# VHH binders against Mitochondrial mRNA pseudouridine synthase RPUSD3 (RPUSD3), part 7

Target 1, 326 residues: Mitochondrial mRNA pseudouridine synthase RPUSD3 (RPUSD3), of Homo sapiens (Human) (q6p087)
Amino acid sequence: LGVRPVPEDAGFGTEARHQRQPRGSCQRSGPLGDQPFAGLLPKNLSREELVDALRAAVVDRKGPLVTLNKPQGLPVTGKPGELTLFSVLPELSQSLGLREQELQVVRASGKESSGLVLLSSCPQTASRLQKYFTHARRAQRPTATYCAVTDGIPAASEGKIQAALKLEHIDGVNLTVPVKAPSRKDILEGVKKTLSHFRVVATGSGCALVQLQPLTVFSSQLQVHMVLQLCPVLGDHMYSARVGTVLGQRFLLPAENNKPQRQVLDEALLRRLHLTPSQAAQLPLHLHLHRLLLPGTRARDTPVELLAPLPPYFSRTLQCLGLRLQ

## First folded at step 4 (VHH; framework vhh_gefurulimab)

Design a8Y (from g19a with D103Y)
Fold by ESMFold2-Fast, scan of step 4:
Formats: C-alpha cells, structure tokens, sequence
Structure a8Y (fold): chain B 326 residues (1-326), chain A 123 residues (1-123)
C-alpha cells in the first residue's frame, strides 16, 4: 500500500488502476446514519484531537518522508492561534517519534481539497523533492493526479485546459478570475497563464469522474478549469455559480455578476445522491490529490508512486452515481 | 520595471535584533505571495519565512518564535523582524515574490527576487 514503482512518463494512458465499486444504492447505516458526510473533521476539534486525526491519516512513512492523507477543510496555513496543519507540526513530529522541530512541509494542497501531503524530517530531501516537482512541471511532465467528480460531463474525453487567471478581492473573498488575452500589464498585476490536463475515467447520472493533472500552480486552478469546461466540481460553492443552464444548455457567466453561492444541484441528482438541497449546500469539495510521483533514489531510476485513498464521502458519491475508479 | 529592494541589514551582536524591509515596485504587490530566503557562504538558499497574499504566515523551524514576517500592501512593503539573533543567522537575506498561490518553501517557485541584504551576527 502506498508506494509503487511506475514508468517515468506517467501521464494519462500510462496508468493501470483498477477499482470496481458496487453500483446502485447509496445507503447510510449504523452509527454513521446521522452524519451525511463521513470522513470530515469535526468543527470543534482540540489541538490534541487534530494531532490524533493527522497521525491516523499517515498513509506512508519511508525514511525521512511522512505522507498524509489530508482531510478536506483543514487549512494548511492560517492566522496566529488558528488550528492548521502547520500549527500542529511540532506535536505531530513528537507523536511520530521525531524531535519537535524535525518535520517540514514538502508539498501540500489548499484547505478545500483533500489528499496527499508530503512531509520530511530531512531538509536536504525536502529541497531535492521541491526542485524535482518544479522541474517536472516546467518540462510538462505531470507528477500530481487529482480525482474529481463533476456536475456535467465534459464534451471531450481528455484534453488540455489553458487559461490566464488572476486573483481578485471581492466582498472580503479572494476569487480566481479568468482573463482573456492577458497583456504585459496584466502579467505585472499578477495574471498567470495556467495549464491542466484532464481525462474522463467514468460517466454516469449526468456526472463524470475526472482525473486532473496541473502543470502550473494557481489558487483554485482545477476548480476554475472545470468551470471553464462547463462542468463544475461537486461541492464547489465558490465557482460553480459561474455556470448557467437554460433548457439543458450550459454557458459561462461573468465572474463580476456571479458572486460565490452554495452549489445548487438539480432534483434528479439530489435523488441519486440521497441528499436534500440543504445537505447538498454542505457537500465537501470532491477534489482529491490521489497520486504523486516521486523521483527514484538516483537520476533516471523508476519513479515511485504515492497513493491516498479517497475519503468516505467521496467513495459514497461514486457509489451513488455508479462511477468506478479505473 | 519590476524591483524588490531589501534594506536593514548590518552587523549585530548575538542576542541582538534587526528589522529587514523589502520595497516592491513595478507590480501589484498585494496580489503576490512574498517570502524571505537566506544564503550563507558556500550554502544553498534556505527558506526563512513566507506570507501569503491573504496574510497567512509560515516559518522555518530554525527561526520560529524569534522572527516575525509581516506585510503592508498600502506601502508595497514586506518586513522581517529578527530577534534573539545567533551566529548561525549570518547570511545574505533575499526578498522574493510570486503570483497566484498562497506561498512556496522552494526558492525555485518564486518569480521575482531582490538583490539581497547582508546580516552579520558576530561579536
């Protein structure tokens, strides 16, 4: 579990991953019946409870590397006094038998996504891996593969999504906004040209299971890229409102006129997911960093694969929709 | 023209304090994550501290509790308050900025760099 050797070029079409999920009903039974989304962190966690949860989330530990399956909704960084992954690293280090200041972050995703986080007890290892990830992205070799469930099915089964994006502060919220034909002035104002690869791995009930590989790094890139494909990610309460629908026809709405609001799912999808509209408004973002490729011990060695299992709520969604991870 | 200009470096005795400043010009600093890196003679650039465009902060373990990073977007400025300085803190300190993400620990991810300011901690 967790670590496997894979081919050097592990883009879409080079993966051999088989997982069949039961088709049909989504049922909650036993003690979890009152919790609509299993796998989410409780809102009133103590510092000690968060450390315990993160220790339980360790999916791999090999040499100086510690790999976590980060729960959705946990901030990586924050204000002083806020409970975040970084704020509890000293306690996590001690819980793993390391010195208090030994663990450092190699790679982490934002608050809203779940999945792989890489930590290292060795500064030299962290530096080497960070350099590897940067060089791979610049060479357009994908190292990170996300799984997402989308509302809607992309028109193409695979492709590239390119967009110039900027950060804009609107009503106390920081939003990612696409920019058409960015100028030199736009680049100086923080506009970045972004690129992601996508592949549809399964479709059902008007939804798709999609693999996403970002080749650039930008806040909310994958969410906005799927919005631009008119297929917003399930649980995207920030950007999904930019996709409008009239008589089954989807179109992109301007960011300036479509403020963030809780995602609204159609009645057929709500029935399939066994959710009320109120419950759907609390649906966690279905965007999970599932796989990372690490370099081998020496240059040109076979890359090593790290995997993070899907959260229980994500697996439930796939089961409800009849989608299978392949 | 994009510029990051560091100031405030100098010679200080162990246990002393210094405040570094970085003045940004030629770009919209408020839309950028910013960081301090340092490089001692014969060593690679080391991460010191970062601040996101939203104000979230992170520190290298070696400086946590002693250094404080802050920003003033109205003044297009980044600061590093350094307290309880040690001989091991002796290095050239660099200001760095990159758009569109919270921040990075890797120097390879930053687009814009200052020329550096020397901090020497010696008696």
Amino acid sequence: as target 1 above (326 residues)
Amino acid sequence: EVQLVESGGGLVKPGGSLRLSCAASGFTFSNYAAAWFRQAPGKEREFVSAISWSGSTYYADSVKGRFTISRDNAKNSLYLQMNSLRAEDTAVYYCAATPGYEYFYSSHEYDYWGQGTLVTVSS
Scores: ipSAE 0.469, ipTM 0.765, lowest interface PAE 2.5, mean pLDDT 85

Design a9I (from g19a with F104I)
Fold by ESMFold2-Fast, scan of step 4:
Formats: C-alpha cells, sequence, structure tokens
Structure a9I (fold): chain B 326 residues (1-326), chain A 123 residues (1-123)
C-alpha cells in the first residue's frame, strides 16, 4: 500500500491539474456531527497509547525499513522527558516484533506537519538512504513531495521559492525569519539560503491545493515559503499572521510583527469550511508529506515511490473547497 | 574560512574512556546545531549524537548511557565524552554543524564537516 516503482526523472510528474469541482457534501458543523478535526491524536496520550497509534499508522514495512504516516502535532525530537516519536522508538520497535534492535529515524518532517516518516532497524540501511537523499538534493532532484492547502492562490501556477532564512529567538520563542540580501557575515551567523519548488494542483474558493518540494532543509521552511508567496498554509498559527490584508490586497508585515497568532480566516472561507472562528483557530496545519522517492533494490534500479494517505481533516477541507488531489 | 577540527581520538582498551573535541572557527558556532557521526572500516556513516543550538541532546541507541555530547559556545567547541568503550565503537568520528534542520539525525542536513579523528578500541 502506497509503494510503487517510479521513473528516475519523476519530479512532480506529468499529472494534469484537475478542474475545480463543485462544492461537495461537506458536513456542516452542528447536531449532525463535525469532522474538521478527525484524524488528530487525542490530547494527553500515554506512551502506550502513542505506541499503539503509531503501530496503526504503519503504511509500509520491508525488511529493516518501517514507514509511518505520522499524525500532525507529534514532535519527532524534543526536550528531555517530552513525549516524541524518538522517545517511543524502543517501545514501537518491541511492538513491531523487532527484538532488541531499535528503530532509527531516517527521514521525518517537523512536529506540525503530518505524513511520511522513514524508520530503519539497521543503521547501515539508514546511512545508505540518507546518502541517497543527499545525492538527489545535490543533483537538485526532489525526493519529498508535500501537499498543502493555502489561504489564497499563488500568482504563478508553478515555480521556485528562494529565501534566506535564519532562526531567531523572539519573546521566548524560536521563529524562522527571512533575511533580504544576506551578507557573507549573515551566512556565517547562521543564515541559510533555502529553495523549494511548488506547483498549484487545484484552486477553489480563494484557496489552492499546492505540491511543495523542498531542495534545502530549514525549520518551518515550507510554511515560511508560502507566507512569502502571501498564501499562508491553512492551520499555520505560527507564521500566517505575517500576511496582512487591506481591501482584499495582501502584503507581508514587518519582522517586528512576527509574533505567533492563531490564524484568522475571512467570513467567506469560514462559510465554505463550515467552521466557526474558534474552530478555525484550532485547525491543524494542512501540510502533509504525501510522497517520498526511495532508491530501488539495486543501484540503477527504478526508484520506489512511498505514498501516505491524507488525514481525514485534510480530506474534509479539500471536499469543502471543491479541490481534488491528482 | 569555515573549519571544524576534531581531536582526542586514539587507541583505547575495551571498557576505557576517551573525550573527543571539535574546534569550530570561521563562523558563529553558537547559532548552529552540531553532531557527531562515525564511520567504521568498510561501513556506512552512522549517527552518534547531536546537540541543538538550544542545548537539547540526542543519541543513537548503541551509545545511550555511555556517551555524552556537550558544547561550549564561549570556546566554539563541541565535545563527546565516551565511556565504557566497546570494540564496535571503533570508527573515524566526524564533527558536523548546520544552521537549520528538519531532522537532526540525518547526515544530509549538515552543511559543515570536519576531516575526522580515529578511535580504535582494541585489546
Amino acid sequence: as target 1 above (326 residues)
Amino acid sequence: EVQLVESGGGLVKPGGSLRLSCAASGFTFSNYAAAWFRQAPGKEREFVSAISWSGSTYYADSVKGRFTISRDNAKNSLYLQMNSLRAEDTAVYYCAATPGYEDIYSSHEYDYWGQGTLVTVSS
């Protein structure tokens, strides 16, 4: 499930963009029940409950390689004592019958995103896969494809997003901040030039379904890249407030206004999503690592494609907006 | 010029201890996450330990409880205290640093690398 051979020159593929679908049978909030948060981890999980949830989230298992569809909100790594994917790997390994051999993280996305996570019970396999990803990135060949729903439609149907980013400590929180025209000194002080490819898959109701392929790695890169396109990701309560709107015109707010704020959606979008403002303030980040390319069994074999299905809340959002994943 | 220079490697008997050091120069080390990776003869490079710029630490299962990673930003230095050394710890140890990451365990996330220091655990 979710695994298939892929040509070497896969990229985004030659998939056609789907026409906007009419607004579907999206369930309205109220007495008939509400599904905007379906697929989220319950609050205050025990370690055993988390392990059970992760075992149920396995989408592929081949030899030492275990692939998860990680739920949104689960950090991969964290502070000592924090409940994270990494902290439960021993229990997960035991739950999967892997003896005393513990799973290692090969590739994962940040806490707020959902989707594919590669784990290996063999350190040598992990190292080989990491070299594959490094080589592909050096060759500017994307191996990871994210799906995102944006508030707003990018001006171009596809392109490259380039930004110099730095991690800055602002009012007790660590935030990703863009830097214009970075100097040599800025680079030596931790500013990194970042690059992502994007493609608009479908548009509807002032929103877009976008595929994102990072070619560099930096904390919150994809969320910040979409903010720089003036199209913040739905559920981005960290960076969406940096996009202001006056009389329908969008603009980027000054760096001093980088303080995180719960995302506010306009009335028309709230109606389409069948959400109240308070529900929208709790909406999970609609950023999902959907597709990952792995090397074939032997060198020069066709790469293998791993796919993670979208979370229920994500699928609901697409249905409400009349958007289709290709 | 950006440089990471490892030191402290050597020959040690099983059960012994070594402390590796990595001296950073040419960049503001305190703004970087840093890690130790190792490569045994005839094997692939593997993760050993990492420390974020905020001080959070991470360890491979094979070294948990035996190795301790630490940093001294005032001295632009990264350390790895290795205790209870085993023959399987024999490898060239590499210091690495990156200003940004999604996955601190992944070698491909690291922008700067040292040339390595050899650790041999043998009787």
Scores: ipSAE 0.147, ipTM 0.625, lowest interface PAE 5.3, mean pLDDT 84

Design a9L (from g19a with F104L)
Fold by ESMFold2-Fast, scan of step 4:
Structure a9L (fold): chain B 326 residues (1-326), chain A 123 residues (1-123)
Amino acid sequence: as target 1 above (326 residues)
Amino acid sequence: EVQLVESGGGLVKPGGSLRLSCAASGFTFSNYAAAWFRQAPGKEREFVSAISWSGSTYYADSVKGRFTISRDNAKNSLYLQMNSLRAEDTAVYYCAATPGYEDLYSSHEYDYWGQGTLVTVSS
């Protein structure tokens, strides 16, 4: 773990890698134990236990900047009284020996994704970094790279995904809903045009390891963008049910099928992953904020790279499918 | 038609208090993140405070402990309670809203803006 300089434009190249999958390789042979998903937070964590887990999740610490590898399932923000990353920042700041300065969130992924969270104890540093990320995003220069494993293989090895999205609050849950051909009135009523870049890194067993670079920020954007490509992310129990299959052909289901539903994987994929249907219904979202680019110290410097290692369950999935991230 | 209308600005002495209000029409704050930004003469627009759709609050370090953001979903209004005001708080204050959730600190990510209300802190 650490930081290193990279080229200023860290977008994807035009040539995709083609990987040969190992024959029958997986981290486990035979039946799974009762805990197939290593790397998840234990149930019913106390506040102190969460702070300890987050302290152990620090992947980089340089001056006022503290970088975490956030576990899947931990919300960054939430309702008053809820146990979230934000709610324990004072305790985390104290545990890290910060002198009368409280950590603030500069950049973070959502609850269901894992990976990099950038925190700062210095307000001026946070402000500079927020401006950098905003400028890069507006200039369509990617600063964040996510890794995802998809059910299905995108038709193109790389490309852009564009979709107009809106957030609907239905039955106590906020759902991201795509809008076809948004009108001027739709945009004025809160529909946002979103953009992500994607690149297929490896394929195997009907699945793909993809890198995703969001150039806009919207709730569940990356999961919904992959659904629109008919390749839902593994562990996406919120939106994967919008992709239907008839006689091996995939298609996007009508609006009536927008209800969240535990993801169902085909029998061949279950066998390859060594999972029962019940275990697959508990699969964590395989979406990980793997890489962030920070600005160099001076204007002429190349950007500095932050990396978060993949969670153990994610690495297990890759091994079972014969996929490699490199 | 989506509109945000700010009110409550005015002249106040250092150490004083003001409460800003932002009324929304054409959408509901409960489904949006909302924020206050400010712009002082000759300076760029800067983040002041934000509230997510879930009710989580965020503050710029310069206002933390002095300002409180809140919303009333029944009145479809956003508020900023400003205490212990300083000369450096003098600015036009803008109300902003976005259906986005995860990038609440950046002015460029907000889709809806009010016209602003002037706050002057002077003796």
Scores: ipSAE 0.013, ipTM 0.276, lowest interface PAE 8.6, mean pLDDT 81

Design a9W (from g19a with F104W)
Fold by ESMFold2-Fast, scan of step 4:
Structure a9W (fold): chain B 326 residues (1-326), chain A 123 residues (1-123)
Amino acid sequence: as target 1 above (326 residues)
Amino acid sequence: EVQLVESGGGLVKPGGSLRLSCAASGFTFSNYAAAWFRQAPGKEREFVSAISWSGSTYYADSVKGRFTISRDNAKNSLYLQMNSLRAEDTAVYYCAATPGYEDWYSSHEYDYWGQGTLVTVSS
């Protein structure tokens, strides 16, 4: 799990079909400003356009494994008729020269995050990898590393975030809600104890670049875990409003006031990001599945590192804040 | 003792219908997401349909428009109404449940499993 070869740059020996990160500091494009949300899927995308976008998002293809860099906002599964990764998988398979039902999803993050999606054209390979990830998670061995940009800097440079979480239906929306001191009955009623590891890799302008490794699976776990650290993820319009501030002091708001609200950023941060309040209210969630560890081809081989490059809007945010991933 | 028990499987001709039931006991079913998976001989386990604790439903493309998943929390039961059955629907069908998790296509995200019920579609 420690020492492993870093992935080759996509510009060295492979055709870079994915957007390269912007060069230099924040770019500006005249009267309309720069495009702060470059890399987002267009609103009202057709099925054909989604398949084309996903084909362009292939970062690696090795044997039966196809790796995508999923755009933010694309759900993996959804309601009947909804455009999802799962719903267009047959068309994607055909577009890649495979049979319609050949690709299976091995691993993906939820709708609001961007980053790695692992697909397999071989059912046996998919099963082997799914068992690997499940066994690693049960052994509390992290295989997935997310990158996030937070509003605020965690008090500790690294640590564990533990919280009991439940789903609650509030005003027509399913929300993740922390539960203090869950009873045995709470656990039987769907409350789950969740765990994430975090590490602050860089700080600047009152913000942090954080690596997050979930060791449990729960809806919106990483977003809520950062809220509990009083450092909500940039672009978190679901849970960031649970963090209040009075005279620079941050605190959790009472549950009675917890409805989804567009994230509000302070004036200094807006200036640093070159965003208006209206634009900040549309900022995509800065949570990216950046790294996966796969088992080696043989059982005794070293793990293989799989990386997805950051979306252009994410890289722009890092440049504006003076943060670097290392 | 936590149990999920499937029933309703059997032999049906192509174009026929079956209703599968899953009875949950030993836990509070109403706060669990639940799903149907199937496994044909010599093949990997395949996602069929899932229903969240709030009633949101999800379907594999191969069954959309033909299958309907539903739940009855008062009876601690999960159902799968299967219409317009095809030979390729032949499989052992498994009921699965997970406590408050996001509804995923991956069988490995589910904590509780039934023993399965066989559905054979043949002429």
Scores: ipSAE 0.000, ipTM 0.318, lowest interface PAE 11.1, mean pLDDT 80

Design a9Y (from g19a with F104Y)
Fold by ESMFold2-Fast, scan of step 4:
Structure a9Y (fold): chain B 326 residues (1-326), chain A 123 residues (1-123)
Amino acid sequence: as target 1 above (326 residues)
Amino acid sequence: EVQLVESGGGLVKPGGSLRLSCAASGFTFSNYAAAWFRQAPGKEREFVSAISWSGSTYYADSVKGRFTISRDNAKNSLYLQMNSLRAEDTAVYYCAATPGYEDYYSSHEYDYWGQGTLVTVSS
């Protein structure tokens, strides 16, 4: 016997049953352990500073393709005059030594998520890749895999999440709202039947590391799909308040009666994350476009895999919760 | 039947202006985001401009300050006002629509497409 803390982290494979995989153990009591928001863009960035940050975020360059690991909070497209990825593409292209053609966005996730952004300096390559993604979507083949940390553990270890979603203007905010039993008329009015696949990779401390593969595209789809599983994504300050609890049991609250609220985490989870309630209210969305599949060089070749490393705050969260990514 | 029908394409000299229209039918256009994409001869399809269902507008850097996207929900119509046209703006312009997506840069996000209208900028 003897008493020693055994974290609730799940090992992968057959080798390690009892031994913890050492990874950044010096970080637990180090400066990074006191910096829950490491990896976020500085506030009030200049255009030049954003270009520098994006140049540093390049994870791959192969021919005309440039792959970025986009920080959380940076919009891809935005309002007129807003500083966005799209707005700085000319400067980014120049900084990367691309002379004749500017980079084009081929694929990215929205503002609140982090992760892969696929850019091309060749319009021919960009369009060929967009046709590939369109064809894969029509064939129901997932090309994008997101990693998320959820508050709560899904009842099934894997499955599909189906929901009809619409955009609705509620109290000055555009929100994604589920629709029960949509009619043909509802579909023509902008309700979309959405589908995502999920797989639980690891569980610990009442949380899960989940892989999400969207097979349809809709604003905030993955966040809302996890809310419908009663397992909202950590850092989801738009939709997490739709999940209520009574005597430890979770249930879905109506969207129209539950406006966006900063996420509130229970005391046990706050202790595990070494966060105050105020810090948890500022936690970035833990939704990361981790993997993207590209077509091989030949039509019959296996797809090529692009990977974006997790941002430091995400890795810190996993470490605090004893969760492991493969 | 869901349809998007483009019109207004034609031949124009460099520095000239042209207004494209897209008529939507068979669905509630006001609940959809809409966009213009273009495909130049021998090139691939690229993003030009988009307008959300709430009226927010987005532009490719190559057309910012020159093109203006707008919509008229009462007429189920999308417009693209093109000013200061350049030879490199020569392309077939496509109207596209999709419900509920906020990143409008990529063609694979759009559910409905028109057949296209040709714009030729030549002296």
Scores: ipSAE 0.256, ipTM 0.674, lowest interface PAE 4.0, mean pLDDT 83

Design b2R (from g19a with F27R)
Fold by ESMFold2-Fast, scan of step 4:
Structure b2R (fold): chain B 326 residues (1-326), chain A 123 residues (1-123)
Amino acid sequence: as target 1 above (326 residues)
Amino acid sequence: EVQLVESGGGLVKPGGSLRLSCAASGRTFSNYAAAWFRQAPGKEREFVSAISWSGSTYYADSVKGRFTISRDNAKNSLYLQMNSLRAEDTAVYYCAATPGYEDFYSSHEYDYWGQGTLVTVSS
């Protein structure tokens, strides 16, 4: 029933977790061979199996709202006939006992990220929440907090990342490319000024656990923002190649000369993660939509917090690197 | 996969009305969110109106009460009824569609775009 601006300053909250992540010790996760990482969706999943997996991924259900913890690699939308979250919403709605009410997407992270997906069986509720999220972003009050593990440690412990971004179609792939000093013509042609807040939660073994809060929406924004900090996200096989290293010093490489390729990790990091280079090439993107703030039941109420637990491969990575989410 | 073709643009006097149409291909259009954006000469492309796959509607403050977005899923068509037109409504109007979204107001959410139809409001 309506929403007012949150009177408190937006920021990173303390996250209470009862799962421990010991420093410097880890075990290999997942089955050996084709899928070594626990928590990933099986390849060649059937439509029925995907619906079952999504039903099992429900983390909250309150009235018309259904919240999922989406696995990494599941596209939200895609080509006709492709198995996506959107394509199975009718079957998922039926499996959840929503007779003639079909779920619609209110908010979801992209294919490569894992974490919270907010669905509603009520169009009016979806509309209200989408307006709430948009108004919060315009007021620079973050509603979404992502957790990421970065290769490298940001120079600042917290800050803002600002970049003008454009979408370029190169060699059959839509790639996000930064634009320095965009002209008015650039803005008219789709270049967008983007903003994210970041905070380093923990550091270890040359890596960081980072919280990211996007205040604009653009394809691959958080991955590219971390690349601009010279700290690409672990498992970023699309943009990590734009960070070069010479004698331990990192620098940005031109996008036109550094096309997407499987991320290559240094020997020390491979040893710490107990991964071969081949296994590291299959590492899922360590970007997880961990927290969403919803408006309270009444306009003056404190926002309601939704949390999605980290996938097993993510928790394993934290354990190997001695990082704690707290 | 979805192709969008706009029609209905033209010259109209201030205070007049105009109805834009957008024809989409494919049986799956009912599962797409759709929107109208506009771009005036020398200005950024701006949001006008959007409609979700379930029929929820959204409007820019500058057009609320004057414009009405609607869809006909049986005809795979999107419409924009524009009333009480003003000189500042002069722009190329674009139809856009996406099978999924995080933010209806952002042009970057939309995967499919029409070529645009010119609306000129002049005396």
Scores: ipSAE 0.011, ipTM 0.375, lowest interface PAE 9.6, mean pLDDT 82

Design b3K (from g19a with T28K)
Fold by ESMFold2-Fast, scan of step 4:
Structure b3K (fold): chain B 326 residues (1-326), chain A 123 residues (1-123)
Amino acid sequence: as target 1 above (326 residues)
Amino acid sequence: EVQLVESGGGLVKPGGSLRLSCAASGFKFSNYAAAWFRQAPGKEREFVSAISWSGSTYYADSVKGRFTISRDNAKNSLYLQMNSLRAEDTAVYYCAATPGYEDFYSSHEYDYWGQGTLVTVSS
């Protein structure tokens, strides 16, 4: 039986444009494979495949400016020989039909986050934009807005998160560690005072959709700032273990005693997300550079807004949790 | 392997001039941001000047108008021309480079560092 009869009822019912079987085996995609979440780059990607993926990720192209929606997990820069966005810029430039002028990075989300990457083939244009971003940051005017989904709801609907952070090399990994009341010696040894602004835009199922605006730059700043609010970002397998829970009460664990481990979500959240614990251990970091403000063409013009749509796994998480970007 | 080698440090009198050089191997400066940082004994490492891959230059207020950062892509070298030197400019000067794009003022953004060259300004 491969044919389905058309109902002969002329007076009742809604005619479905698309017929779906609610409980058939085909209602679910095949078993969860090596890449369980839509929107992630395949493992063991070749240089050519990466260039193809990045060309498909172009969301805007205006003169010398090319804007990408970078997938999570792709480093922008890295060690020599590592496959990064930076390492394939010559091939990407060629694939986009650019002449002698190669694309270079002007502004981007970090490796662990997804979202906006601003590239330019014109040094003069890049120079103007880089100076704009630098000046805005030093004046504490946010130009970048990230979207994140947190495990837990921040106590305040909005506010500033300030923390002194250091980069510490532990067991072959570089970890961001908060420092209480940093001394003059701590500052001399590389401790940096960091600042982010946050705003809760929606809550549901014990989770929050938050907007984050970093006013300083430091490795893993936004993930650690949310940990300090006792609301780690979903998919944060590096720092989420620093938030402990006993009988529903959350508290901060010392960084030195809590090494990176795959994030563990509670039973209720796993059910809501339709994930097993092993699937949740593969959840990509839900931190997305959603919005960048650029200067207008003339000094007196209003700023221009660039937006990167959320990756499919991120949108799925929002739908499962009943969260809406308003 | 990425390597930065500084030269040009030395003793100079107040009001004098000095030119620092930094030679890169293992990468091309044209694709990297490069900077000069300095550190006096007992002080934090402070920003002096940077040049981005696009040729944008950035200066600490204390050196603006006196120091000039430049790059020679053909020689794969970074330079710092230091004029009207003061006793307060005495420090070890470090050449730094990064494929980074975010914050040219912060030492945390730079992945590659030279060994440093001592500049002493005294009579």
Scores: ipSAE 0.448, ipTM 0.757, lowest interface PAE 2.8, mean pLDDT 84

Design b3R (from g19a with T28R)
Fold by ESMFold2-Fast, scan of step 4:
Structure b3R (fold): chain B 326 residues (1-326), chain A 123 residues (1-123)
Amino acid sequence: as target 1 above (326 residues)
Amino acid sequence: EVQLVESGGGLVKPGGSLRLSCAASGFRFSNYAAAWFRQAPGKEREFVSAISWSGSTYYADSVKGRFTISRDNAKNSLYLQMNSLRAEDTAVYYCAATPGYEDFYSSHEYDYWGQGTLVTVSS
């Protein structure tokens, strides 16, 4: 393991113990100081190693349903030959001792998010669940709850975030861009009105632990919604640069600043996280699909709750900031 | 006013080919992902193929190498070229579209659907 909770000491025994309150809780590891992110997939992972990692990431098996806690950075779909969740489903199915029918993806979070992935070896079950999620979404009943750590604290402790979003190709990159007062023509060109619910569950060190429930489906919706609250998600290297700060006051930068830039954290936050600016530029996105609600077996049954534990780097961040998941 | 209309379905022999078309009206495929799903009698709807607004294509394992999805912006239409057809390809084929997709496998991401076109592959 080698990782322990250690507040930085002033250097004197009883004097240090008596004189100070801890500046938040944090785990420090000396030998991993240059690579502080436990729980990330190695970049040079073989196909076989990925299958082994996914097998170890199974958090639940019930009938045809297999639930994974997907690591951050693993894409669900990709180009031919690319190592993705879809590309290894046949090998994963074999490794789990499943019958001739292969696993199919029912629901997953995007590449940069970590957390719950719902798979089924039965097409009937997959279809039933997809209908359930679609009906719930259209009725604005949340089924998915994400946990996120934000740079900054939202002005309200809970609320709704509404934004019209579109995909736009900017400098060779496909980005999610908010649209003010979309016209009828904008809607016909693919602008979608999006909605998320948020709740602040804890605050500390200028950061917040937030629960996010999307009620519409759109690429990077949760990251962009938090940017619009002037509280970008930690590790958001695509959209965080849209938020500027002058004399402690935050504001949205003009559209000319839509080009992705590695997130820059202030000195106080870097000290709390025990990260250099270079390390912070490699910080994984702190957005985790933590909870999914599934329909009960019978119509009168309460929904079934699936939970994915937080990855180690996420838990470390919470400890460094003094935040607790409720 | 937003509509997707499929055409090109019919009866074909095993090993034959068929081309499905999906015409969009009331919107353009700019910033939309589009997909084909199918549903055999007494079975659930399954993913067949998808194309992102950037042109990247995705296929179900059962059709990979046999089917090709494509888009024609001038005609505002989506196509599915089906080769080496098998009896198990018999189904009603649906065209679907959505802006701002997260994944291509899940039908719940798609906002717009056509009425379907029947494809029958004889024994």
Scores: ipSAE 0.514, ipTM 0.796, lowest interface PAE 2.3, mean pLDDT 83

